VH-VL binders against q9h9l3. Designs and how they scored, part 201

Target 1, 176 residues: q9h9l3
Amino acid sequence: PRKMVAIDCEMVGTGPKGHVSSLARCSIVNYNGDVLYDEYILPPCHIVDYRTRWSGIRKQHMVNATPFKIARGQILKILTGKIVVGHAIHNDFKALQYFHPKSLTRDTSHIPPLNRKADCPENATMSLKHLTKKLLNRDIQVGKSGHSSVEDAQATMELYKLVEVEWEEHLARNPP
Short names: E, the ipSAE of ESMFold2; O, the ipSAE of OpenDDE; V2, 0.75 times the mean of E and O plus 0.25 times the DockQ between their complexes.

## First folded at step 10 (VH-VL)

Design P48 (framework fv_unasnemab; at its last look DockQ between E and O 0.02; V2 from the best seeds 0.00; counts 0 for: pae O 10.1 > 2, placed apart)
Fold by ESMFold2-Fast, scan of step 10:
Structure P48 (fold): chain C 176 residues (1-176), chain A 122 residues (1-122), chain B 107 residues (1-107)
Amino acid sequence: as target 1 above (176 residues)
Amino acid sequence: EVQLVESGGGLVQPGRSLRLSCTASGFTFSDHYMDWVRQAPGKGLEWVAEIRNKFNSYTTYYAESVKGRFTISRDDSKSIVYLQMNSLRTEDTALYYCARDVFDSGYYFDYWGKGTTVTVSS
Amino acid sequence: DIQMTQSPSSVSASVGDRVTITCRASQGISSYLNWYQQKPGKAPKLLIYDASSLQSGVPSRFSGSGSGTDFTLTISSLQPEDFASYFCQQANSFPRTFGGGTKVEME
């Protein structure tokens, strides 16, 4: 089925010492990598740490950012009823304060065949950057300006497509 | 209620220009790709052009038969998609439909306007 | 360009009949195939997208199947309002291309 999207979120630090991860950007792409959604999102709490080295978020991005409640509604409308692919995707769902059915969730950080193709231990949690380099021969998350959630979502979808047939067959025999 | 209303069609001589407009309402226009599809009298459907949304850099695509002569564009603030048709030929005679392109689960035209007629004749 | 060959060009049928329309792509298009219905003097209406997904509001007597190069639209029990032209359309590659159409007409 093509009712499948990939998501990647960027979080900033809120709360004591910036230890709480709050949604600050979300990118969603379709099966072919076309961008369905890409917005900066304003957290309801004060931002203590932009985590710019990794998130790419700067104070300037917050000026016209979509408020969390509105962004959440838009994002959930896109995700509902679709197979959603992500990398360590439970962190994204947590930041969205959203429950997505496990039967429709695909986490590229926990797909044994994908690790096997990358010559990594099947049950290890490998980074998106590592898997993309090994399997797609492409460098993502380069430089010091932060990550592109669009680039990450696109890489995540491409990684999933490498194992889609065998993993969907596995899930049909072993429903989550 | 989703609506697409085409306008700008008419009778025009070969070699002349015409600009079609399609005004959209009832949905978030800026989220959608928009397409033009034409149908010659008594014939089948022919895809003409597509313009993508802001998230996809307003990228445009054209059928080979119109490439270099037609330009698709959009104004998200007015919810209008345009088709500028230059160097018109008798073969461009058709009913021109505007269509909303959904791309979240495949690519498909879920709403169409009623069309605007373009007749290229001397 | 991907050529879409649709058959038959026309079919005569009666209310209650099962009608089958086929569409063949000149190269693999995965499941990126849509079906549209067009009544005389009207704009096309989406019936099926992504080969087999029924559009909201479309009667369940319509179904689509296939993948790769061979696709089928089936109307399980033809109703009076189903006498129309039907077009397949591939969305795998640019340019987007339509089949030549099938006219379903009354016997």
Scores: ipSAE 0.739, ipTM 0.887, lowest interface PAE 1.2, mean pLDDT 93
Fold by ESMFold2, look of step 12:
Order: sequence, then C-alpha cells, then structure tokens
Structure P48 (fold): chain C 176 residues (1-176), chain A 122 residues (1-122), chain B 107 residues (1-107)
Amino acid sequence: as target 1 above (176 residues)
Amino acid sequence: EVQLVESGGGLVQPGRSLRLSCTASGFTFSDHYMDWVRQAPGKGLEWVAEIRNKFNSYTTYYAESVKGRFTISRDDSKSIVYLQMNSLRTEDTALYYCARDVFDSGYYFDYWGKGTTVTVSS
Amino acid sequence: DIQMTQSPSSVSASVGDRVTITCRASQGISSYLNWYQQKPGKAPKLLIYDASSLQSGVPSRFSGSGSGTDFTLTISSLQPEDFASYFCQQANSFPRTFGGGTKVEME
C-alpha cells in the first residue's frame, strides 16, 4: 500500500499587528500514530503574538527551537512521496511555504463520508475537536492552555482511517 | 555508513546476569527504534525486545519468553542500546543481533550488527 | 502471538530458475510483512519491507506481494549469490514474529 502520514502545525503571529501565521511547531505521525517528527520551530521573522492560548507556544520554547529553514528541510523529506493527511491542511502547507501534490493530500475538514458518520451536513466544514468527540469519543484541545500538535495529528489519522477505504476509492474514480 | 557493533556476550551459568551493548554510528541514533533479535545455534530468528525513540516516550516491548528477566534501554548521548539479561536460562543461548528499526511506513529492520554470542551452560 | 508459516522449508534450484517462497500469517497483518536473506555465518539482510517495497540496493529480480494473511517472495531469475536462507517477519503486532525460514540450495 501507499505510505501515509498525518501532520499538524501550531502557528504564531508575525508581520504587521501579528496577523501573519508563521510556523512554530510541527508534528508528523505515521499510520499507527507513531511520532515521526515533533519540534518547536523558530520563525524567520520576529514573533509579535505567540497566540499561546491556542498555539501553546511560549517564549521559552523558542530558546532551543530549530530554525525554520532547517526544520522545513527535515519536514519536507518526511512528506515527499507520501499521502499527507491533515485538518484544514492548506494552512499547514502555507506555513511551510510548500505545495504537496493534490492527489496525495487528504483534508479531514472536507470529507463528506466523514461528516455523514458524525451525523453532520456532508459539505459542512467541521472542527477537529467536534469530529474527534463525535467519532472517537475523545476530548482534545481542552481548556485554554493550548493545543497539542501531536495529539491533533494522531486524532486526524484516526479520523481518516474511519473513511479511508471509501474515500480512496472515490478519489481513484474522481481524480482531483 | 551505518554501523551497529554488539558486545558483552560470553559464557555464563544459568541464573546469572549479563549486559549486552550495541554501539551505533553513521545515523541519527535518537530518531530510531532499536531492537534485539536472537538466533539459537542452527535455528531461526526470534525477536527479543524493542525500545522506541524519545518522540515515542522510549516505550519498551518484550517477547513473552524474556518478560520480567530482560530490560532494554538506551543512551542517546552515547548512541548505545543495552540489553540487561537477568536470570539467564540455557534456552537463552543464542547469537544476539542489534537491529535498527525504522517506522516511516511499516516496521522493519534495515540494518543489523554481526551479533554477540551468549552461551548459558552449567 | 501471530504464527508465521513459511513454505517450503527448502528448495533445490538452478541458476536462472524462478523461485517462489510463501508466508502465511495466522491472522491478518495488513501489509506489515518483511523479507530477509541470510547467508551462513552472516547477519540477516533486508530485501522487502511493507510486503512489496524493495529495499535500496536490492536487485530488481526480488519482488514481494500479498496482503492480509498470504504473502510471497519471488526471485525471477536465480543468481549464484541468491543461494541462502530467506525469512519472513510480521510487524503488525507484538511480539514481532518470523517464519521458520526457507533454504534455497543449488541442485
């Protein structure tokens, strides 16, 4: 079978008024949820807003963080040639300054069969937290202390597995 | 080049202890899982133990025949994986291989050492 | 534990022959099946991982197929250096388990 990984990223605010989202943590897991990569990443621009409430990123994490150029190289080597699963995954690729082939990209925020299993409208954009609670009976991203990108990547892979056979067959019949 | 060098084998009496070491070089040791696999004289291969990496909490797994007697551990700063073997039995007599375990897609042993011989005899 | 039954235990063959070795798991293991070659006095060498993926540096005459419970290793045209023992190994579950081996000998 085709090699598959899941990715999740946490971003901080850079640029004017902290409105640009820049990569500050990336986690990648394999099909079984084993962690292939999990590093704090130092953005190439000054951090204006750590967004800690959601990102979980604090100044101390940046002290020994991997510089963006180095981390990007490491991450892209892992992603190359693989099916990459994510939730709202365009945002992760944008933060990586990277295009992954659409035929090898899977976005759990926009999979109609997955929404159907959650008793949600098939074309709605559903949050990872909501889908995970509904379909895996797990609470993730609890409170305001920030998200865990490892936990989120693992949940994303588990969600995709629920519809993998059906969705891969659909994509084979309907290439993106 | 990737190298795995086992050491610490020898002749021991039943009930005694022995610690095997495997020194790794030529790759980023801390990123990999590491396993021990043994082969009794003239017999097939038997998986013994696995230790996972830092990202996966250094979780350990053991074959049923060695649980409670053997302990796998690692020192990432020295690039060494260990096998502490307590309460040795004659059935533990084998050539012990250290193996690099990759988990990118599937789980497989892509490099093996030459092994170190453990003989348990009274 | 997942038992791996490997067939045949030995085969006599000549250079140029097509050799097929089978491996059956006692329960489904998806594609988590690896193949190793071992020559006398040497460590095992990985040939195939994840059922069908060829390890770097392994000649293309080696191929693997199968999923679930039934797997095969094929050597399309046996070479002198291929006389060796071959082992399958499942990595779906702990404990990792190996097949009993197949010795490929010169006839």
Scores: ipSAE 0.379, ipTM 0.796, lowest interface PAE 3.2, mean pLDDT 92
Fold by OpenDDE, look of step 12:
Structure P48 (fold): chain C 176 residues (1-176), chain A 122 residues (1-122), chain B 107 residues (1-107)
Amino acid sequence: as target 1 above (176 residues)
Amino acid sequence: EVQLVESGGGLVQPGRSLRLSCTASGFTFSDHYMDWVRQAPGKGLEWVAEIRNKFNSYTTYYAESVKGRFTISRDDSKSIVYLQMNSLRTEDTALYYCARDVFDSGYYFDYWGKGTTVTVSS
Amino acid sequence: DIQMTQSPSSVSASVGDRVTITCRASQGISSYLNWYQQKPGKAPKLLIYDASSLQSGVPSRFSGSGSGTDFTLTISSLQPEDFASYFCQQANSFPRTFGGGTKVEME
């Protein structure tokens, strides 16, 4: 059996008008929710928009942030060979400029049984916050301080665990 | 041809129980969710309950007005969906429709039965 | 619960008229909105599903539009057989809920 980890990343805006999403924080937790990785990351380009209200990232966090290339290496080392769980995880991989094998990827934003359990249409894209509240009766992303990638990664893993058996069986019968 | 035929309606006193049945034909019954929708005389439509298939088990959903009193169930081998109604109230008086739920491209009721009338009166 | 507010409750129209019925959800329901037609003494009939998809066998004079909270059912040219009641229904969450209905009557 392969080890399973959950990942969540926070992005800031770089490039012209801050429209480029660049990795600024990455958190990885194991199956039990233990933090394996949690670092502020320095983008290669100048940050135009910290997106603090969402990202929680402030200028002070970048003072001792890990350079992107170094951080990416550290993160990839953790992810390699594992089943990676995330929410709208394509955004995280895009920011990492890395694409994990599809067969080893689990996106909680695209798991019909999870939506069904939450009384939502199977083909709907629900937010992590909504699913967490509905299924775990827990409030995340509360306040004005922005998101906590550790909290989000932990929530993502807990959500997946609710449908893990069913979904893994489905994937075994219907490999991507 | 898809057909849904409701039965089991009647006149009952408050507090009594009644069991409705809906017999389906013309399609693979187990491939569809099934719902009950009711309509009080001269009023609009009210969703009552839904039953879904889930890996040889079932998940059920209920309107708040009937929760704890009504039970939806199904027998896929007979292509029948049931609605057990306990502790009936006067406000439960309505024409009860059985509806087939399509869920592959959204959720909607594409076929309806003719309904069975339930009247709760003292 | 998601409340569906349908308007108008009643409309008088003539054959050939353009008829518009609106449905507003108390919160966002994406495109999970269906429209049904009901004639006196008959069961409801599906017209539109997923806000804008026309059910097979339904005349093209019926159309649906909208997303999020505001939706519209349009009959481009009312026909004699179109005098009936119409209901919207959200399928975004449980409990499923219907609009109050709109009765299209002959002027």
Scores: ipSAE 0.010, ipTM 0.591, lowest interface PAE 10.1, mean pLDDT 93
ESMFold2 (binder alone), look of step 12: mean pLDDT 93; pTM 0.949

Design P49 (framework fv_unasnemab)
Fold by ESMFold2-Fast, scan of step 10:
Structure P49 (fold): chain C 176 residues (1-176), chain A 122 residues (1-122), chain B 107 residues (1-107)
Amino acid sequence: as target 1 above (176 residues)
Amino acid sequence: EVQLVESGGGLVQPGRSLRLSCTASGFTFSDHYMDWVRQAPGKGLEWVAEIRNKFNSYTTYYAESVKGRFTISRDDSKSIVYLQMNSLRTEDTALYYCARDLFDSGYFFDYWGKGTTVTVSS
Amino acid sequence: DIQMTQSPSSVSASVGDRVTITCRASQGISSYLNWYQQKPGKAPKLLIYDASSLQSGVPSRFSGSGSGTDFTLTISSLQPEDFASYFCQQANSFPRTFGGGTKVEME
């Protein structure tokens, strides 16, 4: 297998009205779904909105959370030089304040063959939950206690593996 | 400098127990999977056991030949991985290596200790 | 268990020779195959991981290829320090299994 990882981040609301998305958890898995990183992360700014229904983050998770600066260094060490898979991954990179090369980035929300396998319009942006149910026959993000970024990262990697061969061939012919 | 130092080997009688230790230094031990691999005198390599890291629930895996008799464990605070060997048999006689498993780019043993000798006899 | 069959068990070669060692898995293992070198009295050393990736510090005369069930390790121009035993190892499934080894010895 390639040097390839999948990432999923959870964000909380900071700043005025909680409108700023700040990193509060990051999970990274390897090609087979083993967890390389999974830490709660303490934002440098006051948390206004935990967004618990979506993030799964609660105040108790912040007590021993890794400070953002330290967590960012750990995460970037894992991502650098690897193919990074994510779903709507731009949001994760933004929260990390990080630029990853386009040639090494794979976004499962923008892979036409994946949508085709799911009987969805090729250019539509489908949710991770929908693609995972349709293609892997698995329910993720169940309940109202928030999402598991580990579960999401694992599902994202499995989805990418369904189209890996054809998509890598496409990218070789059509470099980003 | 990455180092793995095994200890605890020796001569033991069949049916007895022995505990091996492997002390790690020079890297973030808690982030790695750790394995034991053995080699009988003049023979090839045989994988014995693996223990995963905290992120992967310290899950353990064993070769069929040692299941139920051997237990792998770790102490992240001391950077030590252990192999508890119970009900030892003459066929367990081997040099036992501790190995670091780098699993972010595949699964492979990128660093090994010198090994500690276990002889099960008479 | 996945069985790993190496061939040959031994090969006699001279400095400068091209040496090829093969490893066959009893079932598909994708590219989860590693190659190790072992010299007498020493621990194994990683040469190649993930079928074809050269480990840092290993000379470029070593190369690996293959996927699925059939894999090869090639030494393009054998050097005196390369006389050793070589082992393949699959990391696709548990238990992890090694090939029986190939001894590369001087003619």
Scores: ipSAE 0.657, ipTM 0.867, lowest interface PAE 1.6, mean pLDDT 92

Design P5 (framework fv_unasnemab)
Fold by ESMFold2-Fast, scan of step 10:
Structure P5 (fold): chain C 176 residues (1-176), chain A 122 residues (1-122), chain B 107 residues (1-107)
Amino acid sequence: as target 1 above (176 residues)
Amino acid sequence: EVQLVESGGGLVQPGRSLRLSCTASGFTFSMHYMDWVRQAPGKGLEWVAEIRNKFNSYTTYYAESVKGRFTISRDDSKSIVYLQMNSLRTEDTALYYCARDLFDSGYYFDYWGKGTTVTVSS
Amino acid sequence: DIQMTQSPSSVSASVGDRVTITCRASQGISSYLNWYQQKPGKAPKLLIYDASSLQSGVPSRFSGSGSGTDFTLTISSLQPEDFASYFCQQANSFPRTFGGGTKVEME
């Protein structure tokens, strides 16, 4: 095993016209896909748009949700010092208002060998759903009631494991 | 500081029951898997049971020697893990340890309590 | 069940000696192997996790190696406080299983 976790966050719309993405759920899994963290998170600002079709977040999920400040502290304790895997992970870190070292960050939306295995252009940004279907023969983000951040984090870890040896070797030779 | 304190051990006759408790402090209890490991007098370590966290549905696992007789459970609001031991046998005589499991990378017991002694004898 | 076989069951050694303890799994467990030290009357203490990772606060004279089925714990230069029992433990599958233990005693 590796000191490695995968993360996926769900955001809701806050601020003017709901254009600000605020953290409303975070899921973190370990190397084997066991869930380390999965909580609904209450944004400090008024929710204008739940974005339910994609986030899966509804008003009832906010009733006993963990306040952002507390959730952030819990999440950062899990991420600190570990290799963190995500898909378009900059969005998750932005929502967490957190900086994770580039040397310990792995973004499956920007790993050329992963796209190559999926018969996609190496420098294209492919969706998690497409890569998971192509490489793992698994359908995720199915239906119209929103995505599961647990499912997405698990798929992200499994995708990374397909190129882990090759990509870690590349990073050792070409440090970020 | 991380602490695990076991209690509930004692002398009991074969066929009777005991409930062990392990009170945790100094960490976010609800996020960790918790295990019971026992050690018979002068013998080695034997894993007994594990209970997972709420994010993994409080799934439980047992050693074959105790399956059907022992039940592991937890109360996250009180930071306590329990081991309900029914139909006790003389071979259950041991020092029972509570252990915290880390699972961010691999699975391992980074903190143990001092243990509570269970003696099953007539 | 995965059986964990430790060798030797006991070893007599002197301060300054190199001590090697071996642990074999009956089937592959990748690197999901931990080593614990236990002193008389005390709870076990984690020494090494994930086959080769040294736990914080554990002296560098302790090291672990191996993967799959064969694992080794090495104490490069035995110190007085190292006379204790040592146990390996697999965390690959359920039930979790421990080796039989190795007692390191003074000659």
Scores: ipSAE 0.652, ipTM 0.861, lowest interface PAE 1.6, mean pLDDT 92

Design P50 (framework fv_unasnemab; at its last look DockQ between E and O 0.03; V2 from the best seeds 0.00; counts 0 for: pae O 10.8 > 2, placed apart)
Fold by ESMFold2-Fast, scan of step 10:
Structure P50 (fold): chain C 176 residues (1-176), chain A 122 residues (1-122), chain B 107 residues (1-107)
Amino acid sequence: as target 1 above (176 residues)
Amino acid sequence: EVQLVESGGGLVQPGRSLRLSCTASGFTFSDHYMDWVRQAPGKGLEWVAEIRNKFNSYTTYYAESVKGRFTISRDDSKSIVYLQMNSLRTEDTALYYCARDLFDTGYYFDYWGKGTTVTVSS
Amino acid sequence: DIQMTQSPSSVSASVGDRVTITCRASQGISSYLNWYQQKPGKAPKLLIYDASSLQSGVPSRFSGSGSGTDFTLTISSLQPEDFASYFCQQANSFPRTFGGGTKVEME
């Protein structure tokens, strides 16, 4: 299916003690891994914790960042009507304050055949890093300078493509 | 509205150079891949070159017939894509179209300019 | 390079006819195939992208099908404005290649 994109978002901590996860970067790639969108996003609330070790986000990235309202509009325009692939994608949709139809959503953290190919328990929620290493023989999220949402979105699409035929057939027989 | 306007075509002798320009308006130029496609008089379409956007490192691709002689480039600040044509040959004679390449669902040319004519003759 | 073989080279048809044009790729191209219409003296116009997706503003009488190596463009009920040349184009690999074209002309 060509009307398919993969998404990965980075969040920073806002609100009391930085406990609220607010969108601060979003990357979207097409079926072949070409980058359709990759912008730093300015949260509407004060950033308490950049979570730099995981997000890769620093104060300088916020200087020319796209305001949340504008970024959200751009992102939703890309996602609407497409099959959207992500890893633990509910976190991304929550940060976007967006509901994407379940019939068009693919979550690589909840695809039993993918876990089976990685020799992992079918109902476990395995990390993107683990699945990518096992199935694509590639190390992602390396080092302590934070993750690349582009790299993560690309890995997510490649992982889904390993089970696409099998999983789409399963969904056709067992609609969500 | 989306508009692509080619310029720079003309009559030129074999071995000479010519630079084509395509000025874009009505859309966010920097988000798109841009291509050149040519059509010799009375013949079909031939893809010439593509330049990708900044998010994809401005990667360039060329048809074998023009590789080493033609260079595609772009200036996002001016919304212009260029085709520098060196060492021109009579077989380069064609109408040259600029095309916008959408890559969200497949890869396809959704808008084309009217073209600019290049004639290579002695 | 992926060769695109388009058939027929020309077809004579009357208004109201069903017209079918085929395109065969020398290698598998998944669904990375597009169809364009070109009228004399005009730039090509996108009709169908990704094998079967109808471009916005294109009449529903145009449809595309196929995957892999064999593709078809169908015009269900030919209209006067449809007499034109049609080209398929693969976007799977570089270089991008076009079919030789099909001229749909009045009978």
Scores: ipSAE 0.693, ipTM 0.869, lowest interface PAE 1.3, mean pLDDT 92
Fold by OpenDDE, look of step 12:
Structure P50 (fold): chain C 176 residues (1-176), chain A 122 residues (1-122), chain B 107 residues (1-107)
Amino acid sequence: as target 1 above (176 residues)
Amino acid sequence: EVQLVESGGGLVQPGRSLRLSCTASGFTFSDHYMDWVRQAPGKGLEWVAEIRNKFNSYTTYYAESVKGRFTISRDDSKSIVYLQMNSLRTEDTALYYCARDLFDTGYYFDYWGKGTTVTVSS
Amino acid sequence: DIQMTQSPSSVSASVGDRVTITCRASQGISSYLNWYQQKPGKAPKLLIYDASSLQSGVPSRFSGSGSGTDFTLTISSLQPEDFASYFCQQANSFPRTFGGGTKVEME
């Protein structure tokens, strides 16, 4: 069986008007929630909007941040060959400018059994915060300091574990 | 045009059984959750049961007042949702509505039938 | 179970009046709150879904607000056809539960 990791990234705004989402933090945890990676990342372009209220990223975090190219290499090394769990994970991969094989990707924002368990519409896109509260009775992303990518990655992994058996069986019968 | 037509209501004695049907038309039945909601005479609305699709099977939910006695089911090929009511009680007397459950980020009953009356009396 | 407390149980109003109905949940239900209108001898009709979204075909004088535990249905200017009963309903968890209803009567 392949190892499983969960990933969560925080992005800042770059480019004209800050509309480009650039990776500024990445956290990766293993199946048990242990942190394998957690680094601030320096985008290649000037940051226009730190999006602090959401991202938790501040200017001071970029002082010793890992350059994007270096960070991407480190992250890809961790992800290669593993099942990668995330929430709305396409955004993380986009920011990383890397796309993991679909057969090895698990997106908790698109798992109908997970939504059903949370008394949500099966085909709806629910937030990580909502699912975590409903299913784990835990509050994440609280306060005004922005998100914690480690906390979010851990929550994502815990959510997936709730439906892992059922979903893996489904995927085996219905490969993407 | 979306239509929901309930049938099967009637007068029965306590302890008896009754089966309600709701025939749907005007939409893709299998794409929607279906619910039963009842209303006792002169009273408010009470949710009874819901049936959801699950990868070609179904998940059901019930109000505590009917658990173990009522069974909700559906036949997607016929666009019908059923409510099998066993061990009926006088407090089950009500107008029973069939409702279509429409969902997005939330879910709600956007269409209702006219209802079928169930009267449980000795 | 989530209890929905609706108030008032009845209200007398005149055409043109602003009418406000409140629904309180015993616990947080996010925005999973719907409002229905029911006229005598008729089935309920959806007015508002997800706390504040107006159902298609419903007049703009109807509006919904609130999140968490406190919700409000507002009729900005009551019309003759608006005299009816109104119910809130939570869709956050099972069992689904309705408020006790509010009857809007002519003064």
Scores: ipSAE 0.000, ipTM 0.571, lowest interface PAE 10.8, mean pLDDT 92
Fold by ESMFold2, look of step 12:
Structure P50 (fold): chain C 176 residues (1-176), chain A 122 residues (1-122), chain B 107 residues (1-107)
Amino acid sequence: as target 1 above (176 residues)
Amino acid sequence: EVQLVESGGGLVQPGRSLRLSCTASGFTFSDHYMDWVRQAPGKGLEWVAEIRNKFNSYTTYYAESVKGRFTISRDDSKSIVYLQMNSLRTEDTALYYCARDLFDTGYYFDYWGKGTTVTVSS
Amino acid sequence: DIQMTQSPSSVSASVGDRVTITCRASQGISSYLNWYQQKPGKAPKLLIYDASSLQSGVPSRFSGSGSGTDFTLTISSLQPEDFASYFCQQANSFPRTFGGGTKVEME
């Protein structure tokens, strides 16, 4: 009934010593894994550390990147009113400078039934890569050329589907 | 107002080629999937091909009856979707529609053109 | 390929009648089922998407129901402009496939 999307973001280092995480790529997929949005995003501040080994972001990606204010408006328009699935999703919302209603937020890093399916401690924070390998028999984030936010968003949606019925019923009985 | 206008139909002999065009206006063409659907005279609807958008790598899909003979493509700068039809057969005779494909909620064709007629006969 | 079996192939009805058209999929398609209306010499027009969702501008006398393999289009009170052919279409899998159509005609 309510539309559901999955989001993943990649960050670069800005601010003093490159310690601030700033949004540099965002990907959004629908329930079936079709890509609704995928853009490189130019932070409003100077990039000190591209963090390329993990982010996959290089200087060339910033040449035609969408300015942060424009991209944020586009992204928030897609997210508004939807159930949003992510992995450690608070980091994505922080980078977007945005608050999404908790009742419409699903975080695959904090779903006990998902951990149980993976034979992991119920309240542990498990990596997307490990959950995806264990539960979907897929290898993501392979190599050292950085993560793909499209690949990661798609994997996140597939993981949520494994527990969707159980977890949605749980949340209906136990509103956040 | 959404508009889809097909062109390029005509009478051709079996084994020949024809290229259909569909010009779109009134919406953000580059965001949408586009499909071709055909209808033989007095018959039902048959899906022919789909091309996805840039975010989905312009991936293409074909009905088995046309796979290897037909090629769907698009030019987002001109808002045009094409159907290149090679090795035409008499069974390809139909009215060819282009359709806008809304993948957001269920992959359905919410707007259709008026169609262009392809007749394959000797 | 998922075969869509639509019945009846034709129905004669009068203005005001309730008309019911069914569509069966050869395998489960969840709710990925759409309904279209086509008048002679015209392109198809979307009525219902996602099994039961009414397209904007479509009168509320049209409704859809079903999931899995069995689906129904209902016209609660037939109007003169509703005499047309109706097609179901599954969007669960490639190739996209249509039912054979149902012609609704005046008695």
Scores: ipSAE 0.059, ipTM 0.689, lowest interface PAE 6.4, mean pLDDT 91
ESMFold2 (binder alone), look of step 12: mean pLDDT 93; pTM 0.940

